# Ledger of designs, part 12: VH-VL binders against Small ribosomal subunit protein uS3 (rps3)

Target 1, 230 residues: Small ribosomal subunit protein uS3 (rps3), of Nanoarchaeum equitans (q74mz4)
Amino acid sequence: MASKVIRKFIQNAKLTVFSQEFIRLYLRGANVSKVIIRQTPIVNRVIIYSARPKMISEERKAHLAKLLELKFGLEKPVIEVLPIENPNLDAHVIAERLAMGIERNIRAYRRLAQRYLETIMNAGAIGAEIVIAGRLSGQRGKTWRFKAGNLRKTGTIGQFELDRAFNIAYLKPGVAGIHVTILKPDAEIPDIIEFKSPEEISIEEIEKIDKEIAEKMKKYLETYLLAKQM

## First folded at step 22 (VH-VL)

Design f1 (from e6 with heavy chain N105D, light chain E94S)
Fold by ESMFold2, look of step 24:
Structure f1 (fold): chain C 230 residues (1-230), chain A 122 residues (1-122), chain B 108 residues (1-108)
Amino acid sequence: as target 1 above (230 residues)
Amino acid sequence: QMQLVESGGGVVQPGRSLRLSCAASGFTFSKYGMHWVRQAPGKGLEWVAVIWYDGEEKYYADSVKDRFTITRDNSKNTLNLQMNSLRAEDTAVYYCARGPLYDVDHGYFDIWGQGTMVTVSS
Amino acid sequence: SYVLTQPPSVSVAPGQTARITCGGNNIGDEEVHWYQQKPGQAPVLVVYDNYERPSWIPERFSGSNSGNTATLTISRGEAGDEADYYCQVWDSSSYHYVFGGGTKLTVL
């Protein structure tokens, strides 16, 4: 019942999500999948899973660690970059690739979504869905839904993994939100499960550090909320 | 290479039923939404119905709603249209048409069959 | 309920450019698709998503869409282009697919 305890719990969760999204934006293009922030007895560990770990140099790690400690209040962060095995089954990787592909050629949105769905299914997914929401044609916001396989087989094979991600294509007419959902045939689910929502990102704290990133995160939140309603 | 072949057309009396079939070949049928489109003699094209790639959702034109049922069998690569309570206005060539790959909403029809004629008259 | 309006016919001289219009309220917000149908044949998709052309369709076929009018443009008209042409959209509010009334193109 104590509102002080609840407020601190909510604020700590917001800071964690904020740090994760800042890291994804800072490392955009390195195909970051998951970002796990864990406290050990000695240090705060920041575990970054990437499909392109070599794009995250030791120099970039050091710079990122300094930013996380000095600007976001994450004490003594140690950054670990780990590879992922199946980037074509990773919703975060696919969403980023699709978003950046649409940024390069807005007219290719349908072809790109179809290609990435084919890539996902060829990589062994049971089912997948890509939803693109925004003003890609005309002036009215629209939703394009692309589906493959069966997302309703959650109880058919052992322990399934449902991987979900959201990303933004930054376009001249505005932004487009991209939701990717992938159902994997994993027999064992790792402890790396994304339970968090981007709605809790503190734009005010980002503005104190980098106004460009803050503006991108603000657009991210606005587009995410709009896309959920569509 | 890619082909759609309709069958089951014929002459029937008003109020009777008829079942159309469409056989697909040369592509992975289960990746595509499928449609029926009809054309009355000397008239334009009229969309009739769609079924999603997995058969889970179906939509119909108002003129045929509650009388026609679209179904598919992905194991046999077939699309079907059950037409009940037929009326003279249903007289048309019926085309089987393929929607876009993986797309469950926005549709264009990139592959068409040759059509099968349905005539409803006494 | 969404209505697409096409002229019943359009004539062009050989080698000239034909323009076939498709009118609709705010059609510029829609993805417009175009089909060619020759007598006794099934329709053939010639333009989709306003501007895109299937790989088997000659570059002479192109599309545009803005405001209340979508246009199919056929450059260097040939006798082989004589056909009926239909525009089509997906009406998201009803989940219906709507065709225009068709336009007969003649190449004299």
Scores: ipSAE 0.765, ipTM 0.908, lowest interface PAE 0.8, mean pLDDT 85
Fold by ESMFold2, last read:
Structure f1 (fold): chain C 230 residues (1-230), chain A 122 residues (1-122), chain B 108 residues (1-108)
Amino acid sequence: as target 1 above (230 residues)
Amino acid sequence: QMQLVESGGGVVQPGRSLRLSCAASGFTFSKYGMHWVRQAPGKGLEWVAVIWYDGEEKYYADSVKDRFTITRDNSKNTLNLQMNSLRAEDTAVYYCARGPLYDVDHGYFDIWGQGTMVTVSS
Amino acid sequence: SYVLTQPPSVSVAPGQTARITCGGNNIGDEEVHWYQQKPGQAPVLVVYDNYERPSWIPERFSGSNSGNTATLTISRGEAGDEADYYCQVWDSSSYHYVFGGGTKLTVL
């Protein structure tokens, strides 16, 4: 009995994480950071923090709400979009900007990673790390690690906030995974705990609504699993 | 003007020790991994050691492992190489070299000192 | 350990293009860096990441890397280009930084 309750709780947590990652993919380019899903008996509130909230039109909210209900079982979701206070300390925003920057010029990956690390540290981070994994040159997948400050104090209770994000650069030879980790002195915006795992979603149903997004989600899952094996 | 200046070279007998220093200026020292590279007279370049920007990781060429110790002091902008149990094969010009900004693995050396000569002979 | 092979010397006529090779097993998968060293001087970085050039290095210097060979190309060779040239990689398996044996470029 207890085992069955635990299994259902785990499945609901997986659905929440996939809903959050799907929203970030669907709204790519709007610099989405945190996605908070509040489930009450009356409404399912979906709160989306974005550095470019004007890019999320009412039409896009309505389409997204339909996708969340159809695909993820979020009954009649209410979507709210709020601005981000400090985008330069937001791991999700930085990861997306870096991914899109590399897509525009693959040869700039080192300069971009260095520049974004500098931006993060100038914004007040205690430490940060950017990891790029994939085929940026040559035929073999490789890993580049860029570090600044001190990340060895992670997990200190009550004084520090650890912000992690993953994103994908879609490139001609394939894809590159981007991991951003930022250690902050204290919370600027309430965070939601997020975990990542390889999970199955119905790409076929998403394709009925938005084929471009479905293709990106499939690639994201495949690339994420490959990057984890490296 | 970004600059690296080595010091501490000299003539020593085999089995003795020397300590090399490298003074950095014109850039934020604590953002870069630092290296020692040596060149024996008439020979090519040989990488000796690296220390990460924060001093937490150190790696050595097999030829010097367990005899040489690389250290840094970010408050003084200095890099050091303690060389123990010196051998004739350690005779070389020793260069201080800077790695890429923030990159802890992939290394090229964009700034070099002019080197300090170490001669190990009787 | 990873081995980089360079020819001991290369000659080029003034105004002609010089090509200096760096051989290694699957070197096309590596980030290759090139250094120029004139007599009595420290090395100077001329190409990094296979084909990137520091801002202080003239555009006559370029690099390429594919298969088992990386190449440093110096267009319109001149007497001031006479030097020893070294290629270098980072070997991730040993965490070592490896140099080639060097190539002496002569402009006749």
Scores: ipSAE 0.806, ipTM 0.927, lowest interface PAE 0.6, mean pLDDT 85
Fold by ESMFold2, look of step 22:
Structure f1 (fold): chain C 230 residues (1-230), chain A 122 residues (1-122), chain B 108 residues (1-108)
Amino acid sequence: as target 1 above (230 residues)
Amino acid sequence: QMQLVESGGGVVQPGRSLRLSCAASGFTFSKYGMHWVRQAPGKGLEWVAVIWYDGEEKYYADSVKDRFTITRDNSKNTLNLQMNSLRAEDTAVYYCARGPLYDVDHGYFDIWGQGTMVTVSS
Amino acid sequence: SYVLTQPPSVSVAPGQTARITCGGNNIGDEEVHWYQQKPGQAPVLVVYDNYERPSWIPERFSGSNSGNTATLTISRGEAGDEADYYCQVWDSSSYHYVFGGGTKLTVL
């Protein structure tokens, strides 16, 4: 009996993470940070934090709500969009900005990574790391690591918040994966337990909903797995 | 104006030790990896060692590994090279060099000191 | 370890273009950096990341890198360009920074 309850929690957690990543990909360009999904028999709330909330139009919210209901089983979801207090300290926002910046000028990858690390540290981070993996010069996949401050955890747990994000730069020869890690002193109480397993995302189910998003999810997973091996 | 100034060079006998220092000014020292690069008289450049911006990692050329120790003191903006068991082949001008901002791997040397001469002879 | 090969010398007439090569197996996959060193002086970075130029370096200096050869190009060569030139990479497998043997540029 206990194993059945645990298995249901694991399955529900996977669906929650999958829904959150789907929302981030669907809303790419709006600098989506955290997504909070609260399911109750009375209300199903989807709270989307964005650095560019005006890019999430009522039309896009309505379409996303239909997708979440029909394909993810969220009964009559209510989508709320809220601004981010400090976008310069948000790993998801930084990763997307860097990815889009590299797409605009692939040769600027070093300068952009350095600038975003400086921005993160000036915003109050204790430490940060940016890792870019892929083919930015030549044919061999390579890894570039940029570090600032101190990412070592010692002493008091819960007084530090570790924020991690992954994003993809879509380039002519292929893609480059971008990992951003930010350590800040202000700890927040977690509302959701997440399982980190992006390779478990069902691309075939997303393809039935939106072929463009499914293609981006496929590239996301392939790039993530390659970057993890490097 | 960014500046690196080496000191501590001199003439020593084989088997002895020598400590080099590099004083940094005009930039935030603790944001940069730091290197030693040497050049024997009439010869080319040879990389010697690197230390990360925070001192967490150090790497050495095979020719000096286990004999040389690179260290830094970010509170004093100084880089040091302790050279033990010196050999005649260690005779060179030793340069202090700065790596790229925040980059812990891929690197070039954009700021160099004027160098300090180390001569190892009997 | 990774080996970089440079010609020991290159000559160019004043006003002409000098090309200094740096050979290595699949060097086109690497970020190649170039340094100028005049006698009795410290090296000066002239090109980094294959083709980027520090703001204080004249645009006459440029770089390219493909296949097994990286090239430093100095257009409109001047007597002031006479120096030793070194290429350099980071070898990720050994975590070593590797220089080429150097090339003496002479402007005649």
Scores: ipSAE 0.794, ipTM 0.923, lowest interface PAE 0.6, mean pLDDT 86
Fold by OpenDDE, last read:
Order: structure tokens, then C-alpha cells, then sequence
Structure f1 (fold): chain C 230 residues (1-230), chain A 122 residues (1-122), chain B 108 residues (1-108)
């Protein structure tokens, strides 16, 4: 029984992920941020957060509902569309906009990436990264990376809540993958340890915290300065 | 009104050290990778080093690796190049140059300083 | 290391079109940037990303890149265009920025 339940859970999880991606693809251009699928014995609800909710007409909702039922077995899903507060801090929205922008003008990939990073940073992000991978110039696939602000990878300094999104630009020479990562302003950043040169260290400040450490630092500084003169 | 101004050039003997500085103004310094490029008298351009906008990554030309150190202070809008173990072949005009906005890989140099002359001679 | 090859010199008559080439192995797959350097001055970016031009650079300057050759084209050459021109790429394999040897353009 446990195995069956686990299997069902895994299947449902997979279906949820695939259905979410399908919804984003189907509603491409509507700047879909987040898709929540809630399945209950009573009703299946699909909640779509969008930066352009007006682009999702009732007809499109109805058609989407039918497709979800047919392709993913969501029985009579009720589709709700909600606005988002800050599209400029939404990785999915930015990724889609960038992808579509590159599709319109492939040569503008750098300018567009720069512009959107400015947009993200101006919206108050702590940091952001845009990675474009594909055939934008020439026959060989390449990767372009753009970074702004303070973006620390979660693995080394702490678990940051990063907003990550992926989108694809469909181009004449091929496809390009767009990765957007945003560290939002409300993220809790752990204390950053900065290494200062001995000369930059305020002994007075250390003395306020720990006198023993301050004394050690004084001795170290003296030794350092002597060594520097040699 | 965007400007880069190099300083610290001069005449030094082989084996000695020299520190170059570049002062940036007219743009948000912390958003750009910064470079040093040098040009020997009557010769072409040679890239020397790059430092990322946040100072986390640095790359050097093979000719200067382990001898030169590039640093930056974003609070002071300053780029520096510590040159140790100088050689005659290091004689050149050294330019400070700005990379593309937010670019961390590919790049060009869209703003240049006027350069500072470094002469290494006995 | 990646190598860029430029002709040492190119000469054109005033009003004619100058073409400066930059050769490199599969350079068509790279972003090529071009710089103008007049005597006693710092280099100036004139073309970037193969085809793009800074807003302060005249439309007479254009770039192309395909196969093993990138080309800087200067239409309606003027005496003021006399300078050294350098092509440049970023080599992802070595993380080096590479310049060509430079081309001296003479307008006579």
C-alpha cells in the first residue's frame, strides 16, 4: 500500500510539473510567473499568476482547461488568473521577455540582457544573473553570462531563496536557452565574512568585542609591519 | 563625461615593483568589469588583466601571471595594478579600460583612459 | 593561444572604401570587436559584437564576420580615418582577450 501511494504521489508530482510547463508554453507572451495546481476530490484548481492577466481571455482559459483535461487528466479544472505585484523581480517574467526580445532581434541579446538586469536591480534586487546559451552568433553554440549585484551561490554561504527561471528563444539558426536568477530584496543574507588586510583592521573596534583578540591582532600587526619593512 | 584616468607610471629598474592606479568617474563603477591593456612603444595592443565587477574573479595574460595583481575598490571607484618583478618587456603604455555592462565572460572595451607610461630599464 | 591576423597596412584614396580584415580560426563563431587608435591617443571602440556600432561612431563604419575572416569596412574614407585599427576577441578556452597585430590605414 505504501508503494502504491508513493507511486501515485510521484506520478502526481510529475504531472504537476509537466502541466505547469505546458501552461507556461501555452500562455507564452502572457508573462506567467507562477502556476499552482491544487487537486482535491471536489475540484481541480489551476491558479496562474501573470504580469499580463488581460492577455489570458476567457476563451483561452476554456481552451486551456480542455487541454489540461485531455493531456494531463485534470478533470474539469477551474482556471484562475491573478496579477503579480512586481514583474520586474520575477525571474519567469524576465526570462520570457528576454527570450521574446531575442526572437525579435537576435543581435540585441547583449543589450537586452543588460537592460533587463538594470530593470531587476532597479526594482530592488540584491543580485541577479542572466545566462544565455545557444547559437546567437555563428555556427557554434556559446554561453553568455551577465551578472549584477551580490549573487552568492546557495551551496557555500547559505540557503538563499533564489528565484530561478528558464525559457527558450526560438531562433532561425536554432534555439537559445535563457536562465534568469534573482536574489530578491527580502532574502535573508547571512553575515558575510570579509577578509581585511591587517592595516585595515580597527583594533579599537575589536577591543570593544574581545580584548584578548585585540591584543593578538596588535601583535600580528606589529609583526606584519616589521616584515613589510624587510 | 565618463572618464578613466591612469596614474603611477614611471621609470623603474628590472626586478622592481610598481603600482598603477586608475580613477573612474561618470558611471557606476561597480557594474563593470575592468581591464588593463598595455602597448609597447611602436607595437600593438596587449591585454594584461581583468577583474570582475565585484572583484571575485580575476584573469591574467600568461606574460604577467604570478607577477601582476589586479585589484579594485568600488567604494573609491579605483582600479589598481600591482606589478612585481618587472622586466624590460613590460615597458609600455598601460591603459585602464572598461568592459561591457554586467558582462562577466565575453567582452569588449568601450571606455579607455589616456594611459600611463611604464619604463623598465637598467 | 588564439591568434588574430591582420594585414600590416591598408591604403585607400579619399572617398573610397577601406576594408580591414582580421583572420582567425573559425572567427565567424566569435564576437569580433574593432578599435581605432590615432597617433598619440588611446584606442576607441568603433565596432562591437561583429556588427554593432556605438552611437557616437559614424555610420561609415561597419563590421562583418563569417568563416575565418572578420572585416571592418570604412566607407567614404577621410583623412581623419588614418589610424591603426585592431580587431579583438575573447577566447573562452584560455579566458584571454586577444588582439590582432593591428593595421595601419592610410588615406592618400
Amino acid sequence: as target 1 above (230 residues)
Amino acid sequence: QMQLVESGGGVVQPGRSLRLSCAASGFTFSKYGMHWVRQAPGKGLEWVAVIWYDGEEKYYADSVKDRFTITRDNSKNTLNLQMNSLRAEDTAVYYCARGPLYDVDHGYFDIWGQGTMVTVSS
Amino acid sequence: SYVLTQPPSVSVAPGQTARITCGGNNIGDEEVHWYQQKPGQAPVLVVYDNYERPSWIPERFSGSNSGNTATLTISRGEAGDEADYYCQVWDSSSYHYVFGGGTKLTVL
Scores: ipSAE 0.873, ipTM 0.948, lowest interface PAE 0.5, mean pLDDT 91

